# VHH binders against MAM domain-containing protein 2 (MAMDC2): the designs that were tried, part 10

Target 1, 162 residues: MAM domain-containing protein 2 (MAMDC2), of Homo sapiens (Human) (q7z304r168to329)
Amino acid sequence: IECDFEENHLCGFVNRWNPNVNWFVGGGSIRNVHSILPQDHTFKSELGHYMYVDSVYVKHFQEVAQLISPLTTAPMAGCLSFYYQIQQGNDNVFSLYTRDVAGLYEEIWKADRPGNAAWNLAEVEFSAPYPMEVIFEVAFNGPKGGYVALDDISFSPVHCQN
Short names: E, the ipSAE of ESMFold2; O, the ipSAE of OpenDDE; V2, 0.75 times the mean of E and O plus 0.25 times the DockQ between their complexes.

## First folded at step 8 (VHH)

Design f9 (framework vhh_7qbe_3)
Fold by ESMFold2-Fast, scan of step 8:
Structure f9 (fold): chain B 162 residues (1-162), chain A 120 residues (1-120)
Amino acid sequence: as target 1 above (162 residues)
Amino acid sequence: QLQLVESGGGLVQAGGSLRLSCTASGSDYAMGWFRQGPGKEREFVASISTSGGYTYYADSVKGRFTISRDNAKNTLYLQMNSLKSEDTAVYYCAALTYRGYDWGSEYDYWGKGTRVTVSS
């Protein structure tokens, strides 16, 4: 379930694709449409990689960009952590969901709008007693858009400490 | 292959209400409603995220229409209240579909529409 997006693959994560908006790999000169996108968290440089979604790709109607984990294959319980950045003045909603084998969604975390454009640490209690997917979702909730960036997804089998 | 079937259209008097339904073969899709009135271009009405909870409305229907979904039944709804003659149109259900690593790919699924006529 872990990924720092520094290899040339997505660690099994997939976009729930649509014609209007999807998560993209940023940094490292790989299809970076916007020069203002943040530096990679892992390497603190433009040569590192992260995932992002930007409202510049929104065209017609409600746009939800989902980045979906592989199904869990064994019981998991612990702390899911990741770094994220939300562009200042953004009206996007960044949330984390689980989806079970019956296709039912449960919101397990929602980003507070940070007062800055820095990388923020999220720590989310996570439990998958049966096969589930973890979904990082950005919904464009208003006329103002902007980017949301994601990096350094990790899991620890202990309770979150913050 | 994803198929979308709309239902619930009909004739209604101004000020009345109708609920449209759209049945899909799956629920892993952001979905929306569009409409096309006589001699007009297709226009956006409302949309809802795959997870539910996130909705968008055209200004012309905001406060009167409510979009919702039941993912266990693979069904999308549009509750239309305070109907006006300008709401007369064929209403289309749409799904945004694709999963994978293939960026720049596109495909939308559309139903065949259900007709709504609002009489004055």
Scores: ipSAE 0.000, ipTM 0.140, lowest interface PAE 15.1, mean pLDDT 68

Design i11 (from c7c with T98V; framework vhh_5c3l_4)
Fold by ESMFold2-Fast, scan of step 8:
Structure i11 (fold): chain B 162 residues (1-162), chain A 121 residues (1-121)
Amino acid sequence: as target 1 above (162 residues)
Amino acid sequence: QVQLQESGGGLVQPGGSLRLSCAASGFTFSNYAMSWVRQAPGKGLEVVSAISTSGGYTYYADSVKGRFTISRDNAKNTLYLQMNSLKPEDTAVYYCAVLRYSGYDWGFDYRGPGTQVTVSS
């Protein structure tokens, strides 16, 4: 379930389709002129790629944007890590879920609201005894929350160092 | 495991009032927007009210504006719905739910078992 979002592809991740707000590939030569986007974490420049979701596309109260992994291999246990940025504002929430074959969600991580443009590292203990989906979710309460960005998803079959 | 448990429903005459409560456990309540949704016999689900994570933003369906008030207490993991000036049309099972709008429909992946509200003589 690894992806650095380079070469402008999603590594099998898919949006849960929403006509207003979805995750998009940022960076590189494909530019979003509707908002100020962060520099890529992988290259710390505009040449790299990352995923982002932007509150300016929100049309309805409590819209969610989900980025859904392919089904994991199983059994699988270790450290899931990724980098993220959140612009602070309104009640937007960035969370990580697992979803099993019965369709049940479990929240395994939730972001702090940092209020700056720095990339933050998240390290989450992860276990999949059977195939599961990993879901990155942002929930918005209107168009003024700014963006949430995601990059460098990786998995290591050892415990998290932190 | 997400658990939501509603209480406060009952039989009331037209023009009466009821206060519903929803006790939440198994998740970080303060991280989620919450809603009250209802289902009348033989009808689909209707979102009647919703509240943001902090309580700073609220939504009300046109059918209940000015009569219902949604609130939350994040310290107690509890959601409330104050229902005033009740009408026979408000008769339904009321559910506490985590609210998600997918651009097509309101999502209710996490929902309590419901509490019956009957408005009649």
Scores: ipSAE 0.011, ipTM 0.284, lowest interface PAE 9.4, mean pLDDT 72

Design m1 (from c7 with T98K R100T S102R; framework vhh_5c3l_4; at its last look DockQ between E and O 0.37; V2 from the best seeds 0.00; counts 0 for: pae E 7.8 > 2, grease 27.3 > 24.2)
Fold by OpenDDE, look of step 9:
Structure m1 (fold): chain B 162 residues (1-162), chain A 121 residues (1-121)
Amino acid sequence: as target 1 above (162 residues)
Amino acid sequence: QVQLQESGGGLVQPGGSLRLSCAASGFTFSNYAMSWVRQAPGKGLEVVSDISTSGGYTTYADSVKGRFTISRDNAKNTLYLQMNSLKPEDTAVYYCAKLTYRGYDWGFDYRGPGTQVTVSS
């Protein structure tokens, strides 16, 4: 589940198709005409890549965008970390879920800070004793909430140091 | 403790106007989207209008579009519903609802006791 999103395969992460709002690859030569997007966290440059979703495409109040990891293949427990940006933050809900093969969701993290244009570090206690996915999800309150960006997912088999 | 209290309902003639208010307490009002819902006699609960945390985005049921306006004052912890050009079919108990994201959809976890709106000649 570790990923810096610099390879074409995106470490197996997939966007769940939505008619309006979707996770896209940001950075490189890709530009969004509606928003000023950040530089990637990995290289701190315009050449690096990250994932993002932009609320400008929201059409309905209840719309969500999901970025879904591959299933874990071995039992694992430790600290899952990632960097994220919430441009405005007041009209978006950014959460991290696990989902098992039976389809059961569990929220394990939710962004609770005001949005800003800086990369924020999230550290989440993560346990996957059996195969499951992690899902980065953005729920939208409206089209003026700005972007949510995600980069540099990592895992360490120790408890989060906070 | 979360509390929501509606006010401003009453009896009005067709074509008239009412302004509903909802006083919120016991939670950080500005962090939550809010909703007005209504229940007419013999009918189920209907979503009337939703508003984002900042108030920058609003939605309306087709039946009230162009007539109703939802707004909020986060400094006053108050939600409003301006209802113009009222019709008999708008007769219902109107509820203020605190919205929350419940995994992959939106719902509400708290609702006020409601205020009666009656539109009749």
Scores: ipSAE 0.031, ipTM 0.370, lowest interface PAE 4.0, mean pLDDT 89
Fold by ESMFold2, look of step 9:
Structure m1 (fold): chain B 162 residues (1-162), chain A 121 residues (1-121)
Amino acid sequence: as target 1 above (162 residues)
Amino acid sequence: QVQLQESGGGLVQPGGSLRLSCAASGFTFSNYAMSWVRQAPGKGLEVVSDISTSGGYTTYADSVKGRFTISRDNAKNTLYLQMNSLKPEDTAVYYCAKLTYRGYDWGFDYRGPGTQVTVSS
């Protein structure tokens, strides 16, 4: 479930395909000119990579983009961390879910408010006693919802710092 | 924080028309899709119509399609429902609602008192 999104691969993460909004690779040799996006967290440059979703592709409302991890293969518990950026002044909803093999979704984290223009660190207590997917989800109510960017997903078997 | 104030209801004869308004404050109105929902006596809530942030995409319940028109004015932070060819079964309290995502489904954030529409002779 760890990924820095470099060198044009997604570490097994996949979109739940949607006709309007999906997660894309930003930065590096893949440049998106339809909006201004941040430099990546890993390289702090235009050449680094991250994942992003931008509301400019929303055609109506109630659009949701999901980036889904591979199923976990062994029981695990600890701290899931990642860096994210949310364009300020917009009302999108960025959340993290788990989905078990029976299809049950559980919210394990939600951004309290839009973050700064800089990258923010999220640390989420995570427990997967059975195979689970981790899902990064952004919901937009329209094309003025801005963007969300995601980079540097990692996991530690010790509890989050608290 | 979210405040919604409905108005424009009243008593009207069958076949008549009413225009409902909803004044919004406490949030950035133009960033949210909006809905009209209604509650008839002794019934649950029914979604009457939805409208996108720009107003370019709308949906209607089958029972009102062709008779009702949802619209919005983002400069005035106001949602509207034009109701034509009113029938006795349209009698209800009408609420405006902000569409809010709460995980795996969309919900409604409605807080106003609603506006009563009564269609009778």
Scores: ipSAE 0.013, ipTM 0.359, lowest interface PAE 7.8, mean pLDDT 77
Fold by ESMFold2-Fast, scan of step 8:
Structure m1 (fold): chain B 162 residues (1-162), chain A 121 residues (1-121)
Amino acid sequence: as target 1 above (162 residues)
Amino acid sequence: QVQLQESGGGLVQPGGSLRLSCAASGFTFSNYAMSWVRQAPGKGLEVVSDISTSGGYTTYADSVKGRFTISRDNAKNTLYLQMNSLKPEDTAVYYCAKLTYRGYDWGFDYRGPGTQVTVSS
């Protein structure tokens, strides 16, 4: 479930196939003329990598871009943490879901819109007593909404500290 | 807990106008794009119009473009559809809907019970 997205590696994460919008690897000279992409959290420079999604080319409102974890096979309980950045002034919704083997989605976290253009730490109490996937989802509410970036996914088998 | 309630439907003659309203409750209305969807007798669902969270962006089906106007009031948790130059082909049950689009696989997270619009001479 952990991933720093370095060396263009997705750690088993996959995009849900979508002709309109998907998550992409950022950094390492990758540029989007419609958005100013953030620098990697790990390196704090253009030489690192992170995952991002930009709403350029969204055809329908509420089009979603999903980044899906490998299925959990052992019970997990603890703190899921990650860094994220949302371009200010857009209408996009960034959420974290679980999906079980029957296909049931459950929202476990939703981003607050930050007041600054910085990497924000999210710490989410996470429990997977049965096999499930973790899904990072961006829902687009306009044709050109800006970027959402994700980096440094980590899990600790203890409660989140604040 | 999520509830959508349409109103404003009725009988109107061709060339007439109606304004539909949808009152939303049980969720943060301003965080979601909204749609008007209709179903004519014996036909499938058609997405008529979409509106972004802020109301800054709208889309329309070709069948209604230039005649219908979608709008929203986030302070009142209300969605509107202004329907002008109505045609008999616009006869349908109109639904207020919160949709999720997942490529070629999309569905309704929630929709209201609908309001009947009948356009006849």
Scores: ipSAE 0.013, ipTM 0.318, lowest interface PAE 7.7, mean pLDDT 71
ESMFold2 (binder alone), look of step 9: mean pLDDT 87; pTM 0.884

Design m2 (from m1 with W106T; framework vhh_5c3l_4)
Fold by ESMFold2-Fast, scan of step 8:
Structure m2 (fold): chain B 162 residues (1-162), chain A 121 residues (1-121)
Amino acid sequence: as target 1 above (162 residues)
Amino acid sequence: QVQLQESGGGLVQPGGSLRLSCAASGFTFSNYAMSWVRQAPGKGLEVVSDISTSGGYTTYADSVKGRFTISRDNAKNTLYLQMNSLKPEDTAVYYCAKLTYRGYDTGFDYRGPGTQVTVSS
């Protein structure tokens, strides 16, 4: 379930099909504009890679973009951590779900929209007693509203510290 | 269990007003954008109005702009639609809905049973 999105590789993560809005690989290019898109967390530059969803691709109100992990190994328990960035001034909801083989969703984390547009560390207690998927979801609640970015997904078999 | 229950529909004369309410339960209402959707006799579904999670953003179908106002009270888990200057073409069953393009298996898309609005003299 670990991925830094480097070398334009998704580490087995897939978008759920949506004709209007999907997660994209960001970075990997030279830009000198208004810093609208985040710099890669790993490289602290636009030459590194991260995943992002931007509301400018939203065609309809209430669209959802999902980035879905491969099935986890099981049993598995510990701290799932990742870095994220949310552009301020929008009603977009960034959440983390698990989905089991029966298709049942459980919300295990939701972003508290940051006061500053900076990379934030999320640490989520995670337990999979049987194989399941981890889903990063952005729900768009307005026709405009910025981006959500995700990088450096990692897992540690210890309790979260924060 | 997840429940949406509409109320406030009825018979009204052209030019009149109605206020629809939708009581939500069984889920965290403040986490979801909400919609009012209607279906006129013999027609397809029309999204009338959408409201963001905070209530800070709203949208309206061109057919109702300037006449209808959507609002929500997250403390009461209630969605509202204030309908003014009603026209015969507003006659429809009105549904409170949480609509998303997540797909069928998510269990997050649902509508209430609807409330009938009839505009006629």
Scores: ipSAE 0.006, ipTM 0.264, lowest interface PAE 9.5, mean pLDDT 69

Design m3 (from m1 with T100E W106Y; framework vhh_5c3l_4)
Fold by ESMFold2-Fast, scan of step 8:
Structure m3 (fold): chain B 162 residues (1-162), chain A 121 residues (1-121)
Amino acid sequence: as target 1 above (162 residues)
Amino acid sequence: QVQLQESGGGLVQPGGSLRLSCAASGFTFSNYAMSWVRQAPGKGLEVVSDISTSGGYTTYADSVKGRFTISRDNAKNTLYLQMNSLKPEDTAVYYCAKLEYRGYDYGFDYRGPGTQVTVSS
């Protein structure tokens, strides 16, 4: 489930099919970094990699961009953490879901604050007593909303810090 | 389990009004843009209206623009459709839906069982 998106590696994560908006790998070489996108959190530079969704590609209000983990294989419980960035003034909703083998969704986290230009740490209590997927979802509030970025997904088998 | 349940349909005379409601459960309603979709007897599905997650942005089919108003109450997990100046052509089963767009077409991600609206004398 862990992934820092370095070496352009998705760690088994896949996009849900959507012809207009999907998660993309950002960052990379200094020659190819887009200036309006965030720096990689791992290295805090333009040389690292992260995942992002840019809602400039959204055509319909009901589009979602989902990044889906591999199915869990054993019972697990603990703290799922990741870094995220939401462009300032962005009205899009960034959420984390679990989805079981029957296709049932359960929201386990949602960004609380309006977007800002800084990387934010999210720590989410996570429990998978049977096989399920973890889904990072951006739900669009209109035809334009700006970017959402994601990096440094990690899991620890202890409760999140108080 | 995701559930959408419509209510408020019925028989009304031309020029009358109805207010449809849709109660949503089993998902975070406020995270999704929602639609009202209808199917007239012997016709295909028509997307009547869309509403953004906050309710700040709406769209309407040309056939209903100026007569119908979509709204939502995220605190109550409820979607509404206010229908004014109803015409016989508005006779249809009305569905509350979360749609999945597939290029130029759409499918139902989730929908309710529908509520019948009949406009007739």
Scores: ipSAE 0.013, ipTM 0.249, lowest interface PAE 8.3, mean pLDDT 71

Design m4 (from m1 with T100R W106T; framework vhh_5c3l_4; at its last look DockQ between E and O 0.78; V2 from the best seeds 0.00; counts 0 for: pae E 10.1 > 2)
Fold by OpenDDE, look of step 9:
Structure m4 (fold): chain B 162 residues (1-162), chain A 121 residues (1-121)
Amino acid sequence: as target 1 above (162 residues)
Amino acid sequence: QVQLQESGGGLVQPGGSLRLSCAASGFTFSNYAMSWVRQAPGKGLEVVSDISTSGGYTTYADSVKGRFTISRDNAKNTLYLQMNSLKPEDTAVYYCAKLRYRGYDTGFDYRGPGTQVTVSS
């Protein structure tokens, strides 16, 4: 589940298709015509890549965009970390879920701070004793909810310190 | 706290009928789509039927179409599953499940403890 989104395979992460809101690869030569997107966290440059979702095409209340990891293949427990940005955080909810093979969701993290244009570090206690996915989910309340960006997912088999 | 409690399961002969109920509490029942899912011995969890918040839209697994009917009473915070023409292959633990978002059926965040349905001669 670790990923810096710099490779074409995106570490196996997939966007769940939505008619209006989707996760896209940001950075490099890809530019959003509607939003000023950040530089990636990995290289701190315009050439690096990250994932982002933009609310500009939202048509319905609480439309959801999901970025889904591959299934975990071995038991794991520790600290899952990632960097994220939330623009105009009042109009979106950014959460991290696990989903098992049966389809059970569990929320393990939710952004609880106002959005800003800086990369924020999230540290989440994560346990996957059996195969499951992690899902980065953004729910938008409207088309003016700004963007959410995600980069540099990492895992450490120790408890989070903060 | 979200709670779901199934009832109405039991032993029935092939061709028989059962009506399952699910009592919901701890959330605004009418704001969420609901689902019946089941797990047969040695098999994974299977979605049986979904119902929208108002009950105006329903879906069924191919294996139960024409035999099962999902419904809800929002005033009573209760979900139902009428099961007719039951078959041995319908034997499973049946769970009531709360879907995550209104109008979304991509997964559930709560389910009841389940009720056993056994179809056998």
Scores: ipSAE 0.028, ipTM 0.422, lowest interface PAE 3.8, mean pLDDT 89
Fold by ESMFold2, look of step 9:
Structure m4 (fold): chain B 162 residues (1-162), chain A 121 residues (1-121)
Amino acid sequence: as target 1 above (162 residues)
Amino acid sequence: QVQLQESGGGLVQPGGSLRLSCAASGFTFSNYAMSWVRQAPGKGLEVVSDISTSGGYTTYADSVKGRFTISRDNAKNTLYLQMNSLKPEDTAVYYCAKLRYRGYDTGFDYRGPGTQVTVSS
């Protein structure tokens, strides 16, 4: 599940197809001129890489983009952490889900209030006693929902801090 | 919050028919696609059939195509599964499932407690 998204490596993460909004690689030599995007967290430069989703292509209310991890292969429990940025908190909802092989979603985290241009750390209690996917989801209510960026996903086998 | 309650299961002989119903409450039923999902003894879950919000589009697992018909009555907040020409392999607990999003997503976030269907000679 760990990924810093460098050197065009997505670590097995894939989009669920959506006609309008999907997660893309940002930073480095990859350019997107529709929105002003952050420097990456890993290298703190425009040459580093991260994943992002931008509302500029949204055409309908309640459009969602999902970035989906590989299925877990062994039981695990602990703290899943990642860095994120949100430009427009009220115009989007950024959430983390687990999805089992039967298709059952469980929300395990939701971004609380708008962030700022700086990267924010999220620490999420995570338990996968059976095979499941981790899903980073952004739901937009319109094309002015801003962007969400994601970098430096990691896992620790100890509980998150208080 | 979301409640789904299945009914209409039971014991039936091979070749027989059953009609399952699912009463929905706690959400705007007509805004969500719905599914029937089943679990046979010792097996994983199988999606049996999906239906769009209006009922205009349906899908079926190959194992039930031509024998089962999914339908919905949005005025009564009820999902149905008509099961004809039942076979012993259809023996399972059948679950009514609510899909998460309108029209774009096949994942579900709620299911009922299920109703047992047993097909036995």
Scores: ipSAE 0.005, ipTM 0.162, lowest interface PAE 10.1, mean pLDDT 75
Fold by ESMFold2-Fast, scan of step 8:
Structure m4 (fold): chain B 162 residues (1-162), chain A 121 residues (1-121)
Amino acid sequence: as target 1 above (162 residues)
Amino acid sequence: QVQLQESGGGLVQPGGSLRLSCAASGFTFSNYAMSWVRQAPGKGLEVVSDISTSGGYTTYADSVKGRFTISRDNAKNTLYLQMNSLKPEDTAVYYCAKLRYRGYDTGFDYRGPGTQVTVSS
């Protein structure tokens, strides 16, 4: 599950293919210094990497972009943590789901829309008594939006501290 | 468990008005764009109107634009369709739906059982 998205590795995470919107690796390459895309959380530099989805790629209402983990090693229980940013001024929703081998989804977390574009820490109680996938989903619920960025996914086999 | 339940359908004369409601439960209603879709007798499904999560963005099929208004109340988990200047061709079963866009196609993640709207004299 753990991944800092450094070295151009997704740690086994995969995009659900969508012709309109997908997660992309950000940072690490030469880019405009005034880019609206977020600065890397891990290094806070041009050399760091993070995952992002940007609403400028959204063409229609109700588009969905999913980033899907490898199947978990069962049993697993503890705290799943990650950093995220959400650009203001859009109708997009960032959520975390589990999906079991039967294809059943369960929403385990949803982002509050923060008052700023800083990196926010999310800590989510996580339990997988059998193998399942963790899915980071952005639902694009309007014709415009902004970016959503994700970095530093981590798991600890203890309850969340907050 | 996800549940969508429509109400407010009925028989109305041409030129009349109806307001449809859809009560949603079993999911976080405010997280999802919602749609009204209809099926006329002997025809396929038509997406009538879409509304964004906040209600700040709406779309309408050309057949209903200017006559129908979609709205939502996220505090009440309720979706509405105000239908004015109804025509016989608006006769259909109306469904409250959460659609999932699949490239150029749309499908239903959830829909209600529907409410019948009949426009005739």
Scores: ipSAE 0.016, ipTM 0.321, lowest interface PAE 5.6, mean pLDDT 72
ESMFold2 (binder alone), look of step 9: mean pLDDT 86; pTM 0.872

Design m5 (from m1 with R102K Y104W W106Y; framework vhh_5c3l_4)
Fold by ESMFold2-Fast, scan of step 8:
Structure m5 (fold): chain B 162 residues (1-162), chain A 121 residues (1-121)
Amino acid sequence: as target 1 above (162 residues)
Amino acid sequence: QVQLQESGGGLVQPGGSLRLSCAASGFTFSNYAMSWVRQAPGKGLEVVSDISTSGGYTTYADSVKGRFTISRDNAKNTLYLQMNSLKPEDTAVYYCAKLTYKGWDYGFDYRGPGTQVTVSS
């Protein structure tokens, strides 16, 4: 379940369509002039790609945008890591869940409100003893909105380095 | 701990009205969106109505639009459901439910014990 989101490829990740909020591919050399989206982490340039959610169309309380991994195929345990940005001054909640074959959700990580527009490294202890999905979720609280960006998802079969 | 207690159910004739109340305790009521959910005899759960933390945004199932009104009083930690023009099809146990930031289509993390509404002549 690794992806750097380069070459417009989602590595099997699927955005769960919602009329109000969705994950999109960002980056590249062509940008909206008014965009405040982050620079790509992989290349630290506008030529790379990342995933992002922008809540400009949030209409209802606790709207969620989900980016869902492929099902895991073999038992795995280790460190899931990724880079993220949260736009300053928004009320968005960025979380990581697992969903098993019974449809049960378990929150395994939640972002702190970083107070800056820098890429932050998240390292999450991850275990999938049977097939399950990993879900990156942004929950929007009210009309404030703002982007959340995600890049460089990787997995290592060792405990997270702290 | 989290407690939700419904009241106001009962027997009513078709075309009548009932007002359900839900008293909430054990959490900061004003920080959570709330829902009314019902279960008719022999059927699954149906989400009837949702309300935002402030009460500024509401939704309704198509089956109850124009007849039911959800509201809340954050100062009293109370959720309400005003039910007008009741039909036999509205017969169900009605539950007050606490919504989480998991979002709308993932539902609620807690519900009350329910109150019975019977619409019959």
Scores: ipSAE 0.000, ipTM 0.146, lowest interface PAE 12.7, mean pLDDT 69

Design m6 (from m1 with K98T W106F; framework vhh_5c3l_4)
Fold by ESMFold2-Fast, scan of step 8:
Structure m6 (fold): chain B 162 residues (1-162), chain A 121 residues (1-121)
Amino acid sequence: as target 1 above (162 residues)
Amino acid sequence: QVQLQESGGGLVQPGGSLRLSCAASGFTFSNYAMSWVRQAPGKGLEVVSDISTSGGYTTYADSVKGRFTISRDNAKNTLYLQMNSLKPEDTAVYYCATLTYRGYDFGFDYRGPGTQVTVSS
């Protein structure tokens, strides 16, 4: 489930496509000229790639973009960590879900509204006793739009320290 | 059990007004954006209005802008639609709903059984 999104590789993650809002690979050439992409010189220089979602043309509330991991392969428990960047605003919700083989969703984390546009570290207690998917979801609940960026997903088989 | 129950529909003459209400239970209402969706006889579903979780932001279909007002009371778990200057073309079953959008398409997460609004002279 680990991915740094380098070399234009999604590590088996898939974007659930819809016409209005989707996860895209960032850090290369501009592919969405109608939105403000994350300004992160540090990640662009060496890491080069991250995933982002941008809601410039949200017409309806509750527009959802999902980035879905491969199924987990063995029982695992520990700390799932990742870096994220979110444009300040009250109308978008960045959440982490698990989905089992029966299609049951469980929310395991939800972003606080950070006061800055810097990369933030999230550490989430994670348990997958049977095969399941991890889903990074952004829901846009109003007209403010904005972006969410995601990078450096990692897992450690120890409890989160915070 | 999630439950949405509409009320306030009825027969009204063109130019009249109605207020629809939707009582929500079985979920945390204040965490969900809400929508009013209608279906006219023999036609498809149309989202007429959306409201954000706080009620601070609303959208309206072009067909109802300036005539309809959506609002919510999170303390009472209730959604409202104030319908003014009603036209025969507003005749439809009106549903209270939570929706997941896929661009221009949407799916119902939850919806009520609907309430009939008939505008006829």
Scores: ipSAE 0.013, ipTM 0.277, lowest interface PAE 8.3, mean pLDDT 71

